# VHH binders against Gamma-interferon-responsive lysosomal thiol protein (GILT): the designs that were tried, part 12

Target 1, 207 residues: Gamma-interferon-responsive lysosomal thiol protein (GILT), of Arabidopsis thaliana (Mouse-ear cress) (q9sv73)
Amino acid sequence: GKSGKVKLNLYYESLCPGCQEFIVDDLGKIFDYDLYTITDLKLFPFGNAELSDNLTVTCQHGEEECKLNALEACALRTWPDQKSQYSFIRCVESDTKGWESCVKNSGREKAINDCYNGDLSRKLILGYATKTKNLKPPHEYVPWVTLNGKPLDDSVQSTDDLVAQICNAYKGKTTLPKVCNSSASMSKSPERKWKLQVSYANKATNY
Key: E = the ipSAE of ESMFold2; O = the ipSAE of OpenDDE; V2 = 0.75 times the mean of E and O plus 0.25 times the DockQ between their complexes.

## First folded at step 4 (VHH)

Design s39 (framework vhh_7uia_1; at its last look DockQ between E and O 0.23; V2 from the best seeds 0.00; counts 0 for: pae E 9.5 > 2, unsure alone 61.5 < 65, placed apart)
Fold by ESMFold2, look of step 5:
Structure s39 (fold): chain B 207 residues (1-207), chain A 121 residues (1-121)
Amino acid sequence: as target 1 above (207 residues)
Amino acid sequence: QLQLVETGGGLVKPGGSLRLSCVVSGFTFSSYWMSWVRQAPGKELEWVSDISEGGSSTYYEDSVKGRFTISTDNAKNTLYLQMSSLKPEDTAVYYCAKYEDYGSWEYFDYWGQGTQVTVSS
């Protein structure tokens, strides 16, 4: 948009190991470094799921992934602010088997449960399906990250690259976070020790 | 032209009541989810309540359940928030908002100017 903030969109699925790592480690820096002051973060739970002609969703990592995607979609509706949304989703993605504790400790248990156990969660997931399937170019794997609408996923395979990419993309006039003035937090490519374990979009499903 | 205009705010003592109105023009009101959101001084925007397209379902943030009621008058293209048992923590600018078709916050495309609610002894 036109706010001057960097638009950071994450298209993901809840049981992809790379998505879990990106959410817990890389996205955490947006809030740990106060990068949220220059970033507009949006999360799109659907990933490599498929939508049949009769609107049945099939998730890449099984029915549990469909369940957790829907739960997280409900959380995104429940909190309009990105910090609260992220805190809940980080809780779930840190330990997906412990998701019930995240709901109970959220302060929004009834709202999340009503959405999840009713028809609203299905409507939300269909919306995320539409947004994910309309990506240009189409995503090739998850986590799929766009900065200001453009895929920059190769550059976010390292935690140090995400901070640098956000700082470099910012074109607004507000005061930059301190981390953007520090070369120590912006590592170079030869220091990339860990690659995300991405999940590739399938052309054909296996059974 | 699309327009949302909120009215009905004001100063009220704790325990009091207010009725907020949002008059909508430029789109078919009943085709969309409509919301009330609020922003307290120095705080981020907070969702308060939703009403589904056609008015069949209502949803509330936990802290306002039982105290606030969202409703519509489709003949007047007007969204309401009836607020009762008001508390100082309800002090905020209240906005009405229109969702996109998918019911997602990232697709909020219109906001009103807001109306100030102040709850103070």
Scores: ipSAE 0.011, ipTM 0.335, lowest interface PAE 9.5, mean pLDDT 79
Fold by OpenDDE, look of step 5:
Structure s39 (fold): chain B 207 residues (1-207), chain A 121 residues (1-121)
Amino acid sequence: as target 1 above (207 residues)
Amino acid sequence: QLQLVETGGGLVKPGGSLRLSCVVSGFTFSSYWMSWVRQAPGKELEWVSDISEGGSSTYYEDSVKGRFTISTDNAKNTLYLQMSSLKPEDTAVYYCAKYEDYGSWEYFDYWGQGTQVTVSS
């Protein structure tokens, strides 16, 4: 089971530059460094979208974001394993204009389309909306990352920092990944700051 | 202590009908999302239908829309899948599942043993 694993949650939205970078360049390290063996990763595609009283969703980057969020929600529904989920979401976020190819090449085209074109995608989004809106404390921007239910410290601004925090947070009995035992710098520069490209919750953007 | 038990499977001809039942014990299913999923020979697990808490909303895979109906009987604590106009491609083991929450497959926390549905001429 997932008992003892570090709980890592990512609250994000499609078409968010900071989210795209995090997903494509940083989050992949969870798998590359075998951190998935000690980490329970969960993705929440909703971000800074607004949910009205009549359950209408308005996305920060427009309707296309809403569509992509729904698509990714369907991916999370479709695959039981996080590697497959992430691979698909990474594909989409790597080239949002080419998302159709991600679906076609997924091996689960029918399942994803059934979810996306049906009513289920909307319900999934509403679920992620609820989970995002109920965060304590509320998210201030995306990508918003929580570790064991707490937002990352402001000092965590790079992949190396995140890896360190995951390694330090793990209290399980399984063997730590090699990366947790090394003091060497990883591929990402400590100078890269995630917050430079974040989308703030109270701002609208058109890109 | 929590248990899901599927029944009602069998062999039917194309165009036939079948009603699956899932008897729930150990919890009140009306408080949770419930699902029917299926696995055909040599294929991956496939979502078929969901029913929301209290049964106010139902959802279906496109391939079964208009043919399958998910429903509940609270008094019997039973989930149903009424299948009509059955096709050979509907052949699979059908499972009922309980959601702890809705989203990915990991949100299923309880499964039945499954019931075999075979559609063949």
Scores: ipSAE 0.022, ipTM 0.417, lowest interface PAE 4.7, mean pLDDT 88
Fold by ESMFold2-Fast, scan of step 4:
Structure s39 (fold): chain B 207 residues (1-207), chain A 121 residues (1-121)
Amino acid sequence: as target 1 above (207 residues)
Amino acid sequence: QLQLVETGGGLVKPGGSLRLSCVVSGFTFSSYWMSWVRQAPGKELEWVSDISEGGSSTYYEDSVKGRFTISTDNAKNTLYLQMSSLKPEDTAVYYCAKYEDYGSWEYFDYWGQGTQVTVSS
């Protein structure tokens, strides 16, 4: 049967600096270490965007963020598996101006471009909007991370904290990944001793 | 009760053709986006194709584009996948799925039992 993997959901927007750092550094450790064996990752590229009554999407970091959110939604559609999804999203979020190379080298260039230029991208973004807006409790900023449906506090915005929280949340009977046997501490993770550059919901963005 | 029933799979030689059918019951077929997905033995689930409400827009995974055609027949409440120029790599169980405003595979409302396609000489 299924081993009871930890459900890790990330609600984000493509041009939020804190989202970029979280995706590249924190989520990267899940795949660089053996944590992917106990983790089901889901990515929701909508973040703090707003819907008008006409279902027009307005993104917090402007039109380019809406475009990259849609591109990433299309990419996620073409890959049901989390490793491929994460690989593509990491590529884009590591260098958002180089996104065209990520698409070209993806092996899904035609599907992603057809999705992006057609009705499918809008359908996908409205789906992510629904999932994001139905969060209980509502998200207050992005990146917004939930483990098994429960939001993580600011205190778990480091690579070591995320690893520890996933290890602690795992209730399956499979042997824990090797990395879970290590003690995690922010004092032993000098890379991040402060809060990510998060984007707060309902806050204006200066261009 | 909403149900999806896939048929039309079978054994076919490389270069051959098959037409898969998904009979839908319990809802207004033309009001929803529909999908075909597949899973090869020991592999991850793979998206194959999407079709919009009313059948006006279609989308395909790169490896099947130009070889597969997704279509609907509203009078028969049936979703089709016409497959041509079949390759051994197309060997998989094929599933149809109802799609409602979802960006995640976990949130498909209904899945059928699947139909096995085997491409081998």
Scores: ipSAE 0.633, ipTM 0.830, lowest interface PAE 1.6, mean pLDDT 83
ESMFold2 (binder alone), look of step 5: mean pLDDT 77; pTM 0.788

Design s40 (framework vhh_gocatamig_d2)
Fold by ESMFold2-Fast, scan of step 4:
Structure s40 (fold): chain B 207 residues (1-207), chain A 119 residues (1-119)
Amino acid sequence: as target 1 above (207 residues)
Amino acid sequence: EVQLVESGGGLVQPGGSLTLSCAASGFTFSSYWLAWYRQAPGKKRELVADISEGGSTTYMDSVKGRFTISRDNAKNSVYLQMNSLRAEDTAVYYCAKYEDYGSWEFDYWGQGTLVTVSS
């Protein structure tokens, strides 16, 4: 069973401004343009966090980021489908101080809270730590995006660039979304460059 | 080897009840989320109910108040009690297990058990 879809992995941390912009705006275009039909999206909420030898997690933007990363890990665990996963994560990342409203409106409040307050959230975060730390090449900043296991080319600076790379990488048998064949369907808002808001690995936060 | 074996399906009249069972083996049952999905011919597979390691449950809107998911960690089993069954509940019902740490998808499925609600 190989889906033939483009594997789009996002390695991120919840309080990185560039990660918030990427999730809300750039990934939003993938769902808005039906690119999700040819894309398998996986989200890894750990980013630039560090593990001590005794498995203590230290997040780049402090304890609040660790808590939101754990919340998002729990949310990702509660939904099997990428549209529901993305919808929840987009809600939280659109207003991180209002995250509780996203949980209340999710339809999964009990499951998310049980995960978050229990042992599972720690196990999920340690899993994301392992996956993030095993990246080859290692990530240099977040948001860190891989396409079919390879980091995005440095020339990818905008949503349009990302869309083009996804369209070009698709080798499956379904008809490509219309956005892959028409520039006109993509041009209602100015493109963003997310590199100006990235969080670099090994950099202390001033937040 | 992970195995999930469903049972308890059958033909029932509208308004009737059935209890589905799923017997699990090959993994530490108490450490994993379990779910019941269903699929009618020609339709997409949909989540009916799931249950966390701690016993937290969720249900699709159309079955809330009628179906109850439960687990018995001593017996490595998960159950779906279905009451007030409707024709639209007719489907093959599947037991599923979430993948290990850092996975967001159900990785293992049983073979399914058919539930038919008709007169």
Scores: ipSAE 0.012, ipTM 0.232, lowest interface PAE 8.9, mean pLDDT 82

Design s6 (framework vhh_5c3l_4)
Fold by ESMFold2-Fast, scan of step 4:
Structure s6 (fold): chain B 207 residues (1-207), chain A 121 residues (1-121)
Amino acid sequence: as target 1 above (207 residues)
Amino acid sequence: QVQLQESGGGLVQPGGSLRLSCAASGFTFSSYWMSWVRQAPGKGLEVVSDISEGGSSTTYADSVKGRFTISRDNAKNTLYLQMNSLKPEDTAVYYCAKYSSYGDFEYFDYRGPGTQVTVSS
């Protein structure tokens, strides 16, 4: 319910290595350790793509990224609950070349494909474009994370840092997940830094 | 204000049929994609079917494809879901939801109160 849950928005593009690592590893720890009970996750698959005057989308990693962004937009439309959304997106982002098996195993293959091949996928992507381009302040790179509408501090580079920010931002009345009261690291030693793989805005191709 | 009101749910035996209706008001119905969304006991929300502004494009969850048919009557501001060959797995609260295809993809922000469908003997 409206319980003071932390609003976590992720602005990303499907073929950015830093986005893949963030989704699979960092965001995965939130779902693996019940932090999702105090977190409202929203995913925005557009990233650093650009719109022409005639609304043609150009993605940093080419047409395949545009296709996967649209597929993921359709999947997000198909499941309104965050656990199902995250499960599917994690599957695709864990192996972007093997995305077809994620669709086939989803139980929603026909719905996702009908969305992707019809007008809906384009309208969804244009909606994500609008939300991404209207960010204040503007995003500088992806993955771009906002917490309760504010960008994460540049010092937040690890899963432990992200967990601490979420725990501290929670103002609800339910019991905090155990990880919020633990000093145990949720990242590996040496500590992983996902910001080393980010894709910067205003570059035609990052990789 | 957007208002959506579902009706047509009930108790039905496996293999039976039901037709759900959704009366819409407070917005230009003919300009928006519409969806049917369901929530089974103890489960999350599931999008069952979507329909385009003019009704020319539709999508269905794999579990209902071939059994359910979504349609709309823009003159009456009404969305329909014809449910045939119902299974116990279709037991859920069914919601009508509004979607803006550009800039507003969070359709459950504008859902009705729902109508209960129970499939059992």
Scores: ipSAE 0.007, ipTM 0.307, lowest interface PAE 9.1, mean pLDDT 82

Design s7 (from c5 with E100D D101E S104T E106Y; framework vhh_5c3l_4)
Fold by ESMFold2-Fast, scan of step 4:
Structure s7 (fold): chain B 207 residues (1-207), chain A 120 residues (1-120)
Amino acid sequence: as target 1 above (207 residues)
Amino acid sequence: QVQLQESGGGLVQPGGSLRLSCAASGFTFSSYWMSWVRQAPGKGLEVVSDISEGGSSTTYADSVKGRFTISRDNAKNTLYLQMNSLKPEDTAVYYCAKYDEYGTWYFDYRGPGTQVTVSS
């Protein structure tokens, strides 16, 4: 449709602490504020992984990250609606050690497992690799957020900053959420900054 | 340029069968993963089934596994969904959807869908 919704793309990897915080806290507030009514959210689970010439994927946080990235890619393929997609991804990213419970409680356990264990999971990851590697400008770290195709300015470090940018970018005819007209949506929160826990591209991360 | 035209929906009794078809044009059909997606009244979209470019790989939602079969005829640019043992909860508008070359996110909902109603 020609909704004028703000296109919010998140490029991330499953075991990056900054990605986990952004997904759980910052994106969670978008749904809490009903901001999802004016936002078209897309998630790209590849992040800083590298693709060799023979198409072998190496994840920045090791094999478990590759596994969870593929699981999340399969889940995203399973649900076409952003609320269901976000709900599942938030579940996994809230407790990555407990991911099996998220799958079992999803109502899509067999579909996710069939995707994960088959050729589809690799195809999805290679697709996300291509989309992530084709970013212009190239991403410098994850979580990497683009709004209508443009990366967020370094000044955007809080949920309130992100909310204000989404509100300002909206060009559709849907009534704006009240948060878009409040002083609170224009004020920077000093309490939490996901940028302090980012994973930089082309750098090993040790935990 | 891309066109997707669904057909084969209708009213059927519980336990009955229907075969949906989707005629595709305006793109190289054999190069893309295809999907059947449905939307029940008052609910969000649900991916029912996916099929690879050559038909060698398929996936199904847990709700339809063992009852529905997705297939394609690349020579005829046509996607099919064979629906057996239909239940009232299968009542929905069914859409044919094309994935992009990366197999991610891009659904082409240009077709109007086809209504499937399962009731006695």
Scores: ipSAE 0.007, ipTM 0.325, lowest interface PAE 8.9, mean pLDDT 82

Design s9 (framework vhh_5c3l_4)
Fold by ESMFold2-Fast, scan of step 4:
Structure s9 (fold): chain B 207 residues (1-207), chain A 121 residues (1-121)
Amino acid sequence: as target 1 above (207 residues)
Amino acid sequence: QVQLQESGGGLVQPGGSLRLSCAASGFTFSSYWMSWVRQAPGKGLEVVSDISEGGSSTTYADSVKGRFTISRDNAKNTLYLQMNSLKPEDTAVYYCAKYGDYGEWDYFDYRGPGTQVTVSS
């Protein structure tokens, strides 16, 4: 069972620059600092996409974003453990044009391709659509991050802030990672500000 | 009240076959995607196979593709996994799992208690 792990949900879309920045650098600190031992990470690749009445998905950055969202949904399905999930998603989001190399080197190429080319990817994307559209309060932009079901305070604007919020939210009995108590983890320089590259839910993008 | 109960596990020699069954109750079985998931000793969970509501679409993990076949009988509320050409690395507890309606991205709204498969000479 879960020992009071912090639930960290990321609602995103694959071609949003701020989502790429958040995933590669900010979210990477969870694994770099062993924060994954106290964090339950969930990724929702849908973002600002829309559903028509016939359940056709239209993605904010066009058809290629829909394809990469579906690919990532299939990868997340293929690995039920968060470390493997994150490793693959980081690979794709680090170079979205090189995604084929990430799939080829994953050791799950056939499973991912079968999911992607079949009905399962659509089932997964419709699930993410439902979860994203049911957010209360509704998301205003992506990346949209919730911590234990609540949107991150708008004061949380850097990796150091995210790390601190995870450390402070943990209520379990395991020993906190050293970063939670270490002065060496503190930085005087602001880390990345993913909000500078966000994609707003009420604003069209023509990529 | 959702219940999933696996059966059919056991000890088998390498190259042998087993058929797992999962009896489902407490929900409209024919309306949900179903999965077989396994956990080997000392390892994490692995999704082995998925099947759509009507059985028309399936997926398989690379490790089992060509050897395992997932199927379902909606009239009997039963999910199956036919496992052929079994290998020692297939040794695991096998779980029947149900996808949520539009559940949290947690794959398994519900899972059964599992059935042990041991492949050993």
Scores: ipSAE 0.012, ipTM 0.360, lowest interface PAE 8.3, mean pLDDT 81

Design t10 (from b8 with E102D Y105S S107D; framework vhh_7b2m_4)
Fold by ESMFold2-Fast, scan of step 4:
Structure t10 (fold): chain B 207 residues (1-207), chain A 122 residues (1-122)
Amino acid sequence: as target 1 above (207 residues)
Amino acid sequence: EVQLVESGGGLVQAGGSLRLSCAASGFTFSSYAVGWYRQAPGKQRVVVASISSGGSTKYSNSVKGRFTISRDNAKNTVYLQMNSLKPEDTAVYYCAADSLEDWLSGDEYDYWGQGTQVTVSS
């Protein structure tokens, strides 16, 4: 049903430094502040990858990124709840070279490995390709964030700004998290810009 | 290019039957889950039936036992057989397809058709 929760979509690729920082630090605040109670988080691990006419995927940061994107796609399929999904994705994105430890400690090693080594991982990545390429307007870089289907306003330049936008967009019936009361009372402009190492989508074609 | 096209809607008397078709083009249909949704004027769009890429089916309680969803991957088509129609079944019926879901029950999917009107008179 329509809970009135804010739909927060993140379009990303696993080896983009800005995506790693956003997932670990910025999304961490949403879960730490209990904003997940008013937020429906969806993660789309494809980013700036390209899909050829014969359905070959080429990832911006090479083959290792394609492999980690597929691993994360399998993790997202494995857990139905956003908290478990985020916990695993944050583990991988906090140390991409140590991803095997994240799988080992997940309690879902068999399900993740079966997905990753089977036909399902390719099906999932092609699905994320479709979702990412169908963005209107098209994404310009990653991490690319939408709230209720709309890209973030240029005024959103910090985690606190993102928190305020989520709080203001909520139309459901549950009590707002305490952080929303602080954000609403302040009504302040962003003080610090995000210093994310963004990855641009095809710099030669888009600009 | 990529599209879902619904057909088979119309006007029917209560207790009658209609068969809706959803024809897909421009994508690898067999890999997608497909669902039928309906929306009456002033109401929310709601799921009616869903079929997975593997052919497993789910139905809303309001249509269970009366409606049957099926797929023909060779023809890139999904069908909704609607029997024992009631005035409450009057709505625009939409086809939706998704590459990630096994079952369609939400409202954010890869592709949507433009709908076909079903009107059931009492």
Scores: ipSAE 0.275, ipTM 0.641, lowest interface PAE 2.9, mean pLDDT 86

Design t11 (from b8 with Y105A; framework vhh_7b2m_4)
Fold by ESMFold2-Fast, scan of step 4:
Structure t11 (fold): chain B 207 residues (1-207), chain A 122 residues (1-122)
Amino acid sequence: as target 1 above (207 residues)
Amino acid sequence: EVQLVESGGGLVQAGGSLRLSCAASGFTFSSYAVGWYRQAPGKQRVVVASISSGGSTKYSNSVKGRFTISRDNAKNTVYLQMNSLKPEDTAVYYCAADSLEEWLAGSEYDYWGQGTQVTVSS
């Protein structure tokens, strides 16, 4: 049959404050409200990093971001299910300095470390680079969110907007979570929204 | 620019054989997983066979034992050897490549070819 699940892609980088907030707070609503039953979540840890012609990766927030992006890429390969993937990523993004505890408590420490210390982590990061650079239209900042292949503008990346957009995009046969009825009602009311602290890809060069 | 070009399709009698080729250009082919998909009229596109960057293979139940996928990284090409063809194998065959997956089994990948028609007469 036709799958009606909403395809939600997040393009991000591990040390971007807006990405951390979006992952912990906004994506958390998907799992807290049972929206994961109608949502296919994909995470792409590369963000605004740059690839040289020699395939050297330079991360916007420096070498530590490159290391955490690679760790998260390995975690995403390690778990096939989105709940386990999100649980680990949320742990790391909630406290990036405490990432070692997240790995130790994951139950998959050996698999993650083998990936991270081997050739696989670099292969995965180059893959995420390809996915991110192939975006049409190109991303302008992170977190960059696409819903069924279409980018959400920055005004709708708030917690309430995301929930409403997922509910409205669902065309499958599964019974909608109760939050979808509440979100549809809320769409008729003006809301004051805080925009995420995004990281822009095209920062002006200081002369 | 990035491109996947399928070739080798055509008309063949039941019980015959065809070899499809998928030639890649514009990307580092050897690091990608590659798969063959097919789509019959009025049906959804489904996976036929996948090959990992390391050369490990997977097949759909409908073709296992009859089809063989292989890759030649020096030629940036993936092949699908199709033996003992049946009328039910009639479809447009598509090559797909992905930088992240170990094997292709889904519907969204980095690159898709334009397809090549295979018609098997009874």
Scores: ipSAE 0.392, ipTM 0.709, lowest interface PAE 2.2, mean pLDDT 86

Design t17 (from b8 with S31Y S56Y Y105S; framework vhh_7b2m_4)
Fold by ESMFold2-Fast, scan of step 4:
Structure t17 (fold): chain B 207 residues (1-207), chain A 122 residues (1-122)
Amino acid sequence: as target 1 above (207 residues)
Amino acid sequence: EVQLVESGGGLVQAGGSLRLSCAASGFTFSYYAVGWYRQAPGKQRVVVASISSGGYTKYSNSVKGRFTISRDNAKNTVYLQMNSLKPEDTAVYYCAADSLEEWLSGSEYDYWGQGTQVTVSS
């Protein structure tokens, strides 16, 4: 492939409120402002889940989270392009109780259902477990974001901050999106919105 | 622990054959795509052959027709049969494995072996 694009990796779990806010609000602006032209987006639906020695997956927000993580893993395998992947994931994360409508309206219902109900969904989740476990440094909470393999600066708390980090990391030769020249044209997200809703590793969020 | 261990390298005359093995441990091997890479002195590491978890194969143009990649999931091993070897095949050969890729054609994967030297004399 083409070098120079910013590698934006998002490690998340489907029922984490901060992950939902990041995906719907912050990540959505990457597509709205054509930042996707300089960004290679990869999504890793596993988050703070744990893998036992016998390969049993235990999700931080319970079995429903494991099911939605598997559904989203299947969607990521079904579409090779980041725009289609993001559109589906945004649909589910905007209303997790309405996920069936997202599948029905996807145009790929059979492929997603075949993956989800078969061995492929388990294979994919174990792959995302491996990718998440191999993070150096290890993630401390989700959503966990890396740019070109490095965790986001602790000062990144808003969409404007994320946009600036992506613009500054880009080393390719294509024309920079207009937003890179003037962040004032974007509506600023509330400070620390998604960081107030994060799910910490090794912390129970259920009662 | 997770590891990939290459073996089978050595010195061989041009026109000869070698069979490389890559033994995997510590992960669910059957779910992984596996590839063979090589790096000659002063050159970058490049893909030679790749095999999907389903057993489908791809080869670089330089080795197509001469090399054959195969896997034995029961033994957690992938093989590279190298026939009609040429001096330009001289390199350190590495195996790589990835949990999400269907094919290995890049350079960033979950696991890499330490390499085995292949030297082809004229």
Scores: ipSAE 0.459, ipTM 0.751, lowest interface PAE 2.0, mean pLDDT 87

Design t18 (from b8 with S30D S31Y S52T S56E; framework vhh_7b2m_4)
Fold by ESMFold2-Fast, scan of step 4:
Structure t18 (fold): chain B 207 residues (1-207), chain A 122 residues (1-122)
Amino acid sequence: as target 1 above (207 residues)
Amino acid sequence: EVQLVESGGGLVQAGGSLRLSCAASGFTFDYYAVGWYRQAPGKQRVVVASITSGGETKYSNSVKGRFTISRDNAKNTVYLQMNSLKPEDTAVYYCAADSLEEWLYGSEYDYWGQGTQVTVSS
């Protein structure tokens, strides 16, 4: 089983400002450039949350973050396709206080609410906890991005650098997006805003 | 330390039976889906049976009616009862577990065991 597509995993928490900017701005370019044709995007809404021995989840930005993480986990289960998943997650992360409108306009309100209010949401969050804590090397902050299982180079500075790394990692035989031919000519960009708003593991927030 | 440990493999004659066990430790087993895979020398690892966290089961066409997967959450163990064994069932059998997948048909999961050898002679 070698699909050839690049596996892009994002480990995040819903109320981290850096995660919000990365999801809305940086990941948006993957779909804008049609890069999704060579990319398998997976989203892991748990981030820096802590899981106690009795399976109690404590989120870094408090109870509201736990609620939105669970909502997003349910959305990811509801849609099997990455484009629909990303569309919903982008809606919520663009305006976390307006999340109810995203659910109402999703066309899947009942499925999302049934998941959220049932045992499934807890099962999914415990799954994301496991996926996140099993990272080798462990994540140090969020958003935490891995490409084919390897953390992104700490030197990545912009969405254009991310696009170039995805293009370079692709080993399949599908026709490449046009952006892949242009990426080699892109110069290094200034540090992205999200890098100034990351949430570090093992630290309380200042919000 | 998280572990999946397979046991129960061995040498049997065609038409015989074996029961494999997959013992889990170090994680909340009840929330995990579990699958049995097998790999013969020089061949790709393929799924033979899968069981959801809720106990629903699915089988590959090659083993339907002969193999039964079951779980005992109190013992953190999954079993594979193999009846009417054939020489083509000869392989190393692997246990896999995943916290998010309901059905294990792929190759990327949270945990894999080290495998147990099953050899069926005619």
Scores: ipSAE 0.373, ipTM 0.722, lowest interface PAE 2.1, mean pLDDT 86

